Miniprotein binders against a7ua95r516to809. Designs and how they scored, part 182

Target 1, 294 residues: a7ua95r516to809
Amino acid sequence: ASLSLLSISDLVPDLQFIFFWMSNAIEILYFIQQKSPAYMQTIELMDDKAGSKESLLSATISANEEAMTILEEVIMYTFQQCVYYITKTLYVVLPGLLDCNPFGTEPSSEQCRRAAGVCVCAVCVMPEAVRRVVSVFQTTSDLLQQYQVHSEIQSQMFAYLFFFTNVSLFNQLIDKGPARGWFQRSRVLQIQASVKILLDWAKGAGHNHLAQKFFAKFCSTVTILASPPQQLSQMSWKALCAEHPSLKPVQLHRILTQYQLMAELGPLPIWQPSSEDEAYIYRTVDLLESFENH
Short names: E, the ipSAE of ESMFold2; O, the ipSAE of OpenDDE; V2, 0.75 times the mean of E and O plus 0.25 times the DockQ between their complexes.

## First folded at step 14 (miniprotein)

Design bh20 (at its last look DockQ between E and O 0.94; V2 from the best seeds 0.78)
Fold by OpenDDE base, look of step 14:
Structure bh20 (fold): chain B 294 residues (1-294), chain A 81 residues (1-81)
Amino acid sequence: as target 1 above (294 residues)
Amino acid sequence: SKVRITIEVEGPPEIADIIAQVIRWLAEEAGAEEIEIRVEDGRVTITITGLSKRMAKYLLKIIKYLAEKYGVKVTYEIEEL
């Protein structure tokens, strides 16, 4: 009950402190890393009185290394906390993306109404369900920029968030899709359009490569399901495997089987897995993606 | 509101001193008004003045995490100024 009401805006106050400490820890770490050579040189230039120089150098190096290790732990901890809170919000809003009809005239978001004018920005014209997802990513981006978090850490955070999003959407589509009618072509086209909006946002935000990489599996699934029966029925198993390398054989097989059922197609010999893949199509353990493999 | 936090770290000096140093750096970067470190046998006391209550509370969460990870005992007190 309480999770359904949790918006990213509700978490911003807490996230701000986490980002603050993360950023500070990163800055301190870089500062030490940059100054460490200079300190070592200074010690090296000191008069070597009876081995004291080597001992001091060793002690200083050790202390700096340990301090850097602790700072890295702080960074990792704060990073994980950020991811934890952000993924909680994603968990709440992502299911709405699969049920979204982006072609419907849903009224403009309340946020755009607060601006004295009709905002025609890309976010304002987004379907509410898509906008909610984008809002999580945008808020994350804004916080990362506000606290001037190092670009590498930003990339890592978005990589994980896109990974999480892909896994969540993929698993939901595979698991619940048949029962919810998400494998119907009309519904798939809605999903495809919604995901495209998200990908377009990611491109605009400078994360195109990461988005393409981490959404590959979900996008491949949607692409297959969106394909007309006449086109898809002409593609062999081998061709589909080659075109969609992000899908495991068991995943592709499941998608094709469900597509076949939905489209009321008889058995298609052309979709029969190769002898090499035949053993893998029954590995149900590999059907759903794991959140732990990142 | 600003707070004064007193943190006590008990453990091997090699670890406690380094943790104290890292806490000092974090507090300095956060704009603490005053930072005092006292080192006694196996016990390091850090007093940080001038952080906001929320900022200080989160710093304490970080410190608690570090304490658990490195096997040192940490106690703290917060005074509102």
Scores: ipSAE 0.726, ipTM 0.924, lowest interface PAE 0.7, mean pLDDT 90
Fold by ESMFold2, look of step 14:
Structure bh20 (fold): chain B 294 residues (1-294), chain A 81 residues (1-81)
Amino acid sequence: as target 1 above (294 residues)
Amino acid sequence: SKVRITIEVEGPPEIADIIAQVIRWLAEEAGAEEIEIRVEDGRVTITITGLSKRMAKYLLKIIKYLAEKYGVKVTYEIEEL
């Protein structure tokens, strides 16, 4: 993507008008749904001509229902456009989470300290890569609040953004992790700390349950990789599957293989897949996640 | 800053009329200064006055989506005021 599309602030001029029309369509749909009985009452006050009144009432109800269906299409289209632009930004900034160091970010601490005086806060001490992702989520939240978007739509939007984040981070970790050194223990612990900052933002924003649901695969991956060898070696394949149901057998197998390489462990009999899973640990078509699932 | 949009919708009259009604509602909620709808043989013409150029641009993207979805032909013109 071009540099002009890297930051969420460069997209706000487009996003604000898409949010505007989405909010307008939602308001109209809500108004029609809430006021439909009053409109039906007006129709009932019309001329009592036999057959004509019943036919007119049926036609009016059908026309309103088709108009509401078209409004729902407008809402769906504008929603999809919002998530398209937002996820385009997320796609660019999310890889930085895998490279950042949350334990030694001096410039972020200095920036927060100057902006808030001598007060330090979690957002102000976070590394720039995490700040960029949080900024996307926060800007989205601010736009949703500015246009008073219905809470159900806000929840659906963050559900998709968290789903997208999970898929993007998981796929990059699995695909690029060996070449980028992301399976090294110190790196995994840094990644874990960075993800915790994101989860804390989501909890403070009222989206804790959505984040827990939609980050599960990436969080499970990082949790396994961050586990000490003494602790992890006590967990069987079946126990790991039960503790991490979001991971497919091929994914769990790949994660354990990378763990063994990083920790210089030999084969562990306790990690042998069950016979029912054995056929699936080599299905490389199932290794990476699709952005089409929600 | 403000524009006049003229939108022509050609297609089955019942669908064109309903799309025109939805466009009217959207424009009214957005604070359009004037909205005129003309029904001619085989088409519906909607004139919306008083939206900003950027609002109008994104409204037209919505209308283009609806045209594709519902199989109607849409053309439009934008006039700066």
Scores: ipSAE 0.768, ipTM 0.944, lowest interface PAE 0.6, mean pLDDT 83
Fold by ESMFold2-Fast, scan of step 14:
Structure bh20 (fold): chain B 294 residues (1-294), chain A 81 residues (1-81)
Amino acid sequence: as target 1 above (294 residues)
Amino acid sequence: SKVRITIEVEGPPEIADIIAQVIRWLAEEAGAEEIEIRVEDGRVTITITGLSKRMAKYLLKIIKYLAEKYGVKVTYEIEEL
């Protein structure tokens, strides 16, 4: 299969035809849904024996619930095929986003030294790793626009892609752990800047609401890790939970516990999960395994 | 590169006939030059002429999916024009 290809551009020739057939199925379904009521009204007003039964049969066939259900299956199949190929490509390029530096080249440059303190160095160029992720989203947007796919379907596709991206990034970051330096503040600030580029792209593409909804968990995680340790240790557990409602208490506790392993951190407020929260951990693991099997 | 595809759908008439109609609508919307449907003893034959080879390939993938989903048997033949 072509799934061994690591570039979205290599998949475009095949994706074009899947989007083509999806768009055709949507158009046919829309036509049947929109024209059937008007056609039935027209038939009710007609008193033409020659041809009226043929028109009635045509309207009955067009409004056939079974035919419409089959068209919905075609749309769902082609939609899932598009998502499958696109997410396969995302899976390959997403790890690079966690490992790139969007703040430019060399902290030893003279311009960076003049701006010593809170870094005010200009981010002038999108890192290649971020560009690869953006390219996948942009290509998807271009194909949806090229085949004039209805906005509702476009929203559903990006909802899924953002959900996948959020889950993948979150799992990768948590699995890396603080022992390998992945929770160092400088690394986390780089990740935060890279994610902001993705969110800015989504806003520009008209998907701000979806991006805010589906990236909330990863954004909260990165925000916590980017926060000064002293600030976190001064906040109450209730305040921490209230500020990060997208994180389950168990997930928040795990993040804080791992962050606490850094040598320079003071004691952070600790909360032990209940038996119900332990059940949520098992459910989360099961969901992640099921998702990866898709 | 245009093709002629001949598709045979075997199964209960209630399901086979509806699948054949959906295939006809899809091919018509895609700009097929000729579409012919024949029904004989629980077998529906659909002949579609004038789709490009690539368009036909992906249509056949969709048809195979529908066949598995609805428990009907599908066979096909492709002829280059």
Scores: ipSAE 0.734, ipTM 0.940, lowest interface PAE 0.8, mean pLDDT 77
ESMFold2 (binder alone), look of step 14: mean pLDDT 84; pTM 0.816
ESMFold2, look of step 16: ipSAE 0.730; ipTM 0.930
ESMFold2 (binder alone), look of step 16: mean pLDDT 84; pTM 0.817
OpenDDE base, look of step 16: ipSAE 0.722; ipTM 0.923

Design bh3 (at its last look DockQ between E and O 0.86; V2 from the best seeds 0.77)
Fold by ESMFold2-Fast, scan of step 14:
Structure bh3 (fold): chain B 294 residues (1-294), chain A 81 residues (1-81)
Amino acid sequence: as target 1 above (294 residues)
Amino acid sequence: DKVRITIEVEGPPEIADIIAQVIRWLAEEAGAEEVEVRVEDGRVVITITGLSKRMAKYLLKIIKYLAEKYGVKVTYEIEEL
């Protein structure tokens, strides 16, 4: 059976219960951690044989450790389930971000109707792809707040979502970009503007530090591709490596090669790899990023 | 919309007892009306009353995960109230 594409809104009825159980497991874990010291103190005050008291303390520690470990497994499982459904939705909507135009709004003539010479309706088209990505992040934030998930877990979830988004966008741009025309200057500027909307959302949501950390590779790539030829041509290979430490030598070389083609620059010696980096240019296995979280 | 779920956990008593205790705590924190834990024929039986059907569905998914992780066998029955 063919399934229709699921929006983030379609997943909320299921996600809400996963967030609910994750939140409950976290609360129980913290409750046990808070009560454990008081109970241990009570045992310590017992008027009993040293051996019997020691045995009870050891048994209590073991039982608490096992219960906490099981609760940690519940938290991890529910966290992974949330991330799985959210990233599955992101994966579908992210490629559209590379194809949309955030600078253009065009009303559709077919959506306009007139009454006595007055236009009664007008629709300006905004990039839906950007809205869909932002909607996924906002819905995630709303669910975390609704179920009062602790801030540590909130930060971990957005760290992973930003990591996933960065890898997905970077791989799409590097792998599909030449065939899709995404390296053309006008397209790169549109991509840069779309990414800025995501970064601005993250800043507004209190996740600026995570966004800066996990979007570094894709942001470096777009920054290089959007650079004016006059500016970029004045930078040496070493200077570019220093400004973009998130990029591997093979990745930087690929990006600069595409820039030369798109900017219609002749063969320029200024972006020659250093002798230390030359060997790594040919490591094709390092070109695309892994979805494994490191 | 409320259900009663009966869960049977089979495995080494050491781990089965602790899993059952965690399940009990999860259900109580979720606002279950009644949670009973008993031991019958070497199995731990947990009866949870008063969770919504959807809450119970996702709790059972968690329990299945724990069963696979810790090598215990879990069977369950759901009754609509």
Scores: ipSAE 0.759, ipTM 0.949, lowest interface PAE 0.7, mean pLDDT 82
Fold by ESMFold2, look of step 14:
Structure bh3 (fold): chain B 294 residues (1-294), chain A 81 residues (1-81)
Amino acid sequence: as target 1 above (294 residues)
Amino acid sequence: DKVRITIEVEGPPEIADIIAQVIRWLAEEAGAEEVEVRVEDGRVVITITGLSKRMAKYLLKIIKYLAEKYGVKVTYEIEEL
């Protein structure tokens, strides 16, 4: 089967071993870094009558540095493999966030329906589309905890997953939004509510700072689109750029153009870009985000 | 479930020795029952006994990555125990 068909739970049996080797390599690297002063002191206490002490010290330092470099490559490789497989599952489930109605009465999971008849657990109160995304993040968090992965690496992994989520959601909104009706106000409010549920999960999981940082572009987009027309139409281009620094000029211009159309504010541009920014608002190569820009 | 892996690393001796040392560390920290490193005809041979088949699978992927990155040749044989 293609990776696009796999749920995160189907990948855990294989992912757990990639996490294991990543954690294993991290622990070895940490051990080497902690023992370096004691190891150097042991070498200094060696008898150097044969003149080999300085040669041994140089060879040992060089070998440790080369071994540490190779361990760092192992960590980088295993990290990349983890995020590759996790993001393949995210890619499949993220579009559903743009289509779901978090205010609806749709059942969130069969397990909660079967067990209780009244859905009261945190997973069961989420729309299914949000639950699928949260399940990927929660499973990742559980694996990181299970294998006691160093906190810096945990933060880097969620930074990348949130970056990927932001790029995926932003690109789909910008690219497919007109055809899918996602710029209509009632739909934007539904999207805003779905993202709020996801951000609440991130806050409760201890990732609030990372989520605020890496979701900024998508959140800015939704905030603009959800703004009342009277408020937004009175804000200058400069004020909007200052409030939404995560958006490139071409992106902000595209969002405002779509907003003006859907709010029926007439065809004349309301927001006049600065002369400096006018060079950038037509660069469609800059409209969509790259997944390589981390 | 458990396997024995025999890994042969051929390439510049300096880098092959360091790669072999890293593989030894990884296997020992993972709790391999036995790790043997020897030199045969200018090649470094690593035998790792007692990893599960799945642990060995992903260790070999790491080793293949390192081989590509550092320009060494790696061959291996897996024996089920």
Scores: ipSAE 0.780, ipTM 0.950, lowest interface PAE 0.6, mean pLDDT 83
Fold by OpenDDE base, look of step 14:
Structure bh3 (fold): chain B 294 residues (1-294), chain A 81 residues (1-81)
Amino acid sequence: as target 1 above (294 residues)
Amino acid sequence: DKVRITIEVEGPPEIADIIAQVIRWLAEEAGAEEVEVRVEDGRVVITITGLSKRMAKYLLKIIKYLAEKYGVKVTYEIEEL
């Protein structure tokens, strides 16, 4: 099947099995962790016949530790598989978010039409491109809840998915933005509105802190690009660095350079990097974010 | 469709026994009707009865991953019930 046609709904049947096994492995791990002290105490209460107790205790501890280690591997494997499938779907739908016009009257999604009433839920009023992204996250949330996955694992999964989303959107915006006109103020405002809808969803889903943390770089970029020329031209390099600490000097410099070109602004001395940052603005290797640094 | 899966683990007993134990726990938690673990000819043989074919297939993927990670040889057979 063409990657372009892959929906999260198509992966749900496979994801269900992965989540099932992940949840089961977590439950077993916690069970062993909770019972391990009781087993040790039981062995400790046994009559010490000639060193047999210490040997049995040591063997039991070792066996439990090894079993827990294997269970942790199962959890990690299943977690990685979930992330792999979910990120594939995100990869397909995320580009649509940058091209989305949230201010357009696009007709309500077919899913909301199947409900006999006009659903005015926040998801139903979302632009299709935003709704597709939200649907991936919502489906993930629903599966995590359905299989009662531990809250820490849920947080880790959303952390990674938001990280992936931020990296993907940021890299696409920086790399393709100039050519696609995404640096134009009108287009930036569309992107900003679309991202706000996503962030509002994340807030409603209880992931506000994670979303704010992991989307910081993309949000900073969009905020700068959305700024009126009159306002942004009054901000020094140092002020922009301080206001947008998630951006590396090379990233900020690239954004400002492209903004300057788009806004037809002449060279702005106020945006000149500090002598301290001057060496870093040419580190093009640091321009795009890596998926490996998580 | 329920299946019976027979898994043979060949490797150091210390690792094979623990892997078998973990597989047993996973299968039991998954609602297997029967889980048997035996040692035959230096191999640990796990027989799981009553899992769905899809569930069993995914468990086998997990087992394969573990086998690769821990350097043990795993073979399996699936019988439809």
Scores: ipSAE 0.738, ipTM 0.931, lowest interface PAE 0.6, mean pLDDT 90
ESMFold2 (binder alone), look of step 14: mean pLDDT 83; pTM 0.798
ESMFold2, look of step 16: ipSAE 0.742; ipTM 0.936
ESMFold2 (binder alone), look of step 16: mean pLDDT 83; pTM 0.801
OpenDDE base, look of step 16: ipSAE 0.737; ipTM 0.931

Design bh4 (at its last look DockQ between E and O 0.94; V2 from the best seeds 0.79)
Fold by ESMFold2-Fast, scan of step 14:
Structure bh4 (fold): chain B 294 residues (1-294), chain A 81 residues (1-81)
Amino acid sequence: as target 1 above (294 residues)
Amino acid sequence: DKVRITIEVEGPPEIADIIAQVIRWLAEEAGAEEVEVRVEDGRVTIVITGLSKRMAKYLLKIIKYLAEKYGVKVTYEIEEL
């Protein structure tokens, strides 16, 4: 392993303790939610001398509600810390996904080849760059399972990780794609195949619905760029907008403009934005995606 | 690798007491060997014994977050056992 590369394995010792405390806070919150009604009922059965029973009920309800709110803050904080460290790792490894060739054979370690002989090990045949991204998602899944984090929280975490991955890949492709040659047809097909490996992993992990939802923008972009020239030339602006509703007009316009600049694709018709969309194709503030979508 | 943490929480009793209770529950759920809570003149002292140094480190980060969020003052001391 390279000292310049951030590995998810390097973060596991720290991440496990954040997941540990998050899981503990969730369990305590669950316990209070389950036991609160029984405590209230017990207090209500007490002898109400000097009005103390009413005061005790009110105080207990308030204390339990405040404790639950504090536990929710602990869960939120630990969740955000996990997401922060995981996305920092993703940010470092994601650009490699745009530069790798999943159709080529990459040399694997002896351990990896040995593992493939015992079981079907997809990581032994996938590009190293894709394996690094998959490893981040798999390690996250393993930690969520190890600490028995509730499925709802697991879904929220993968929703955010997929959202982050989508935004990061889309922004890199749109911003740096022309200079890096990523809009060339052969490179787009390689990117599409690499993304399919990630989506297949998500499906296998039970997150297909989340992956379809949160990768929509990047998948639409790659689908358009991978389209044969004969197919794209038959599609109107309106039809493209309808098939790719996740893309803003300025984003779709930039993608199509880059596609037309590829000399090897031959002459393509000029796609005319609708009069209603014309003003929006010049809104540069809408070109790149924000990581802060609410 | 085990530590003793002494935490002092200063603030309005209605918030400080509940924060201390949550800290106690978190430490007990984590398997601390001993958790003591003492309340004196608007100050709550929590002594947690038997957590590993790493578990304690991340608990303290949580406590610092809660202190900033709820406007209470927290001081702590760590003793390696």
Scores: ipSAE 0.767, ipTM 0.951, lowest interface PAE 0.6, mean pLDDT 82
Fold by ESMFold2, look of step 14:
Formats: C-alpha cells, sequence, structure tokens
Structure bh4 (fold): chain B 294 residues (1-294), chain A 81 residues (1-81)
C-alpha cells in the first residue's frame, strides 16, 4: 500500500477539531480576562477588617493567573498542531513555485471577466503551482473564519505561514538553485511573476502588511537577481545592504556571486563588502535560514 | 457518536485542581451534556458526557499534552453512549 502525498483537503477533517478546541480555549480566556477585573473590583470593595481581603485577593489573582497560563498553553499547543499540519502541506507544494512558468498557459481570465463583468475568482486565473499554495492559505483562512478564531491569532498564524513560506523558498533557491538552473534570468523573472501573484492574493485577503514583512528576504533576493546588469552594477555594496536590510552579508554575497555567474560578469570592485561586513560574508552557518526564528 | 470520558488526574493537588477546572471549562464551552469534577485522596476525577468521539479524541490529546507539560499523571476511559 503506497502512501498518498498530503494535501490540505485530506487534513481538513482533523484540522477542524484542532481549530475548534483552539477557538474554544481562546473564548474561555477572553471570558476570564473580562470577568476577572470585575471580580477583583468586588474584592476591593469588601470590608478589610480581618485582613482576609488581601489574602483572598492574592489567592484569587494567583489562581486566575495559573488558569489563564494553562489556557494559553492549550492555545499554543493547538496552534502548533495546526501549523504543523498546514506547513507539512506547504512544504510539498512550495517547490513548484520555483519551477513554475506563469506565462506558459493562459487561464480563462477573459472568459471569467466577460461572463461576470468582473473577475470574481482570482484562483482560476492562477498558474497551477501558485494555485496549490494559495489553496493552502485560503483553506486556512476559511477554517479560521468558520471557527471565529480571534483576529490576533489569525494574524499570528498567517505571520508564521508567511515566515515558513519565505524560509522554505529562500533556502531552496540558495541551496538548490545552482543545480536546478534557477539563477538563469528567464527563471528568475518567472519566479518573480509567480511570487507577485501570491503577494496579490495576500493583499486581497487583508494580509498585505504581514506578507510584506515576512516575504522580505525572498523578495529582496528575487529583486536583486531580476535587476538589469546596467542598473545593478551601479549600486555599491553599501547601497545594496541599505536597500535590502533583510539579507545577511553572507546571503547578499552569495546572491551577487550567482548574479555575476548568470550575467557572465567578472568581480566588481563596487560590490566589495565593507570592512565591517567582510568578517561575515564567509559565515556559512548564517547562509540558510532556520524555521525556528523566535 | 457521543461518548463518556472518565479522566483521572494525579499529581500536586494545586496544579491538578487548576488543570481539572480548565478541562471542565473547555468541555462545558464545547457543549458537553454533563461535566462532573470530584476530588478524592489527591486524585481529581473528571467525567465528561456528551461529546462526539472525534471531539473527545482531540480533547484527550490536549489533556495528555498538559499532563506531560505540568508533570501530572493522567489516565482515562472512554465509553460509547
Amino acid sequence: as target 1 above (294 residues)
Amino acid sequence: DKVRITIEVEGPPEIADIIAQVIRWLAEEAGAEEVEVRVEDGRVTIVITGLSKRMAKYLLKIIKYLAEKYGVKVTYEIEEL
């Protein structure tokens, strides 16, 4: 019996219950936080003749704090379980973005616009590789809405999913890019177009701020690689660092090295790292990103 | 299918009591038909009636996580209704 590759649709039955318990715990925490101040106010109004008020208030605060701590632990655990299963699905579909030709097949976007007068289904105009990633994000959004998960937790979940996506794409590009030909200019432009479609989805879904923050490293990488040689060769190392602060010196150095190889350029003096950064461009431990960036 | 879960929590009394109260709140807000908590000889027993089997499965995962995290011993029995 061969194992099936996980898809988000295969996980929804289990994810529904994990989302349910997460939302349930959040609602209880909110209730305790709202009622706890009112109860403390009632204790404050009590007669303090025997000193029992201070003792009762201290014990009540400690019990509420411990109960809220345990509820926060439940929320963290269920959140981690959701993220674990969702990111397993993302891990499978994300590499397709690097191999995708978003220009190779025209979705029926003109027919969609003509039939409705407005394109009401952005997913049907997406390349398949992008659609698979968007499907994971959209399904996650639908579950969060279905279970009325507090907006702060929704934002935290998409922050992590975008962080995971950025790390996964960046690491694969840097690590596998030379062998896979992903640094060739035509491929970089295809990758850039695919990522733009994904970013447009995130903006339309109300996550523009999070996407801009958490995709910065991968987007900076692709922006540099997509730059015309006449433009990029005019930018010093210092200027590139300032324009792309999400990139560590070793990462920027590696990207510029791949750019030189792709463009058949020799070393450029203007790209010599600053003296301060020179100590860091060979730190290969800093080249790939960790998925545990707390 | 609806189930009855009997959960025994054994450990330091103060933390076991608080964990049991959190589990009771979770079950009550989830729409359990009945939740009973009793304390006997440093052991807390929680009986939750009327959750679906799948819903109970994931609640038990949460309870096992809490047991490991806070150093309490948890045993349970599941009965189909």
Scores: ipSAE 0.741, ipTM 0.935, lowest interface PAE 0.7, mean pLDDT 83
Fold by OpenDDE base, look of step 14:
Structure bh4 (fold): chain B 294 residues (1-294), chain A 81 residues (1-81)
Amino acid sequence: as target 1 above (294 residues)
Amino acid sequence: DKVRITIEVEGPPEIADIIAQVIRWLAEEAGAEEVEVRVEDGRVTIVITGLSKRMAKYLLKIIKYLAEKYGVKVTYEIEEL
C-alpha cells in the first residue's frame, strides 16, 4: 500500500496487539517487583540449614532480576514498535499541517456526518489536515487507555511523539519553507493557528506540559515568523536569543535571514549575532534537528 | 481462531529457562487456556494453547526478538485448533 494512503485506522488492528503485549508485560513486571520482597522475606524466615538459605535466596534474586530484565526488554520492544507504526502515520499527515488553511470553510469531516447530528466538538470543527494529525494522537491515547498502560509509559510515548512531530515540522519549515512560501506572514499565521489547535488538543488531553516542552522550537520559529516586521526589527539578536532559548544560534540566524528576504528588509545591524555567537551561526550541521537525539 | 503454539528454546539453561518463564507468564496473562513448559537438557519446550492466531503471531515476534538479543535458538510450530 502506498505510504500516502496509510491511515492510523489501518494500523489499529496491529497496534492493538502490540499494546496488549506491552501492557501485559508491564503488569507482570510490576507484579514481580511487588512480590519479590515478600518472596525474599519468606526465604529469610526459613530455617538456615547449612547455607542452603543463602544459596536459595541468591538464586531466587538472580532469577527474578533476570526475568525482570527480559520483561523490560519486551516492554521496550513493544514500545518501539508502537512508536514506529505511529510515527509512520505522522510522517504521512504532518506535511498537510503546514499547507493547511484553518481559516477556510472546509466542509466537516465524513465521520461527523455519520453521526445523525451536527457534532460541534472541537475535533469536528478542525480543519481536515489538523484533524488527521489529532486523530493519530487521539487514537494513541485511546489505545493507551483501553489497555490501561501505566501513566509513565503513556507520558514517555507522548513525549516521543511530540518530539518527533516538532522535529519533523521544524525541519520541513526550515528546509522547504522558503520555497513553499511558508515564511510569508499570511501562511505563517495559518501555520500558527493550526499548531494552536494541536496544542489546545494536547492541553485538553492532559499533555500540556509535554506539548509546551517538546514543541518549543517549532513554536518559537512560528512566533518569530508571525511577528510584524515593525516589531521584530526592533528586537536585537540578544533579545531574540533570550526570548527563544530553544533555538540554536544557527537556527535563529537562518530564520531571521529568511524573514529579512521575505519582508524585503535591508540588512538590520540589530540582528547581527554577537561576537560569541558568530562562530556558531555557520554551523549548518546544527541547523536541522536530529531524530536520534531523543 | 485459537491456536496451539509449540516453542522450542535452545541455549544455556540459565537463559532458556528464564525466557521460558517469561513466555509462560505472558501467555497466562494473555488468557491462554493451557501453558506447558518442559525442560530437557539444553532445550526448553513451551506449549501454549488457546491464544488467537494474531496474538500468537505477535508473541512469536517478541520471542524472536528475545532470541536474537540473548543469542538463543528458537523454533516454533503453530497448529490451528
Scores: ipSAE 0.736, ipTM 0.929, lowest interface PAE 0.6, mean pLDDT 90
ESMFold2 (binder alone), look of step 14: mean pLDDT 83; pTM 0.794

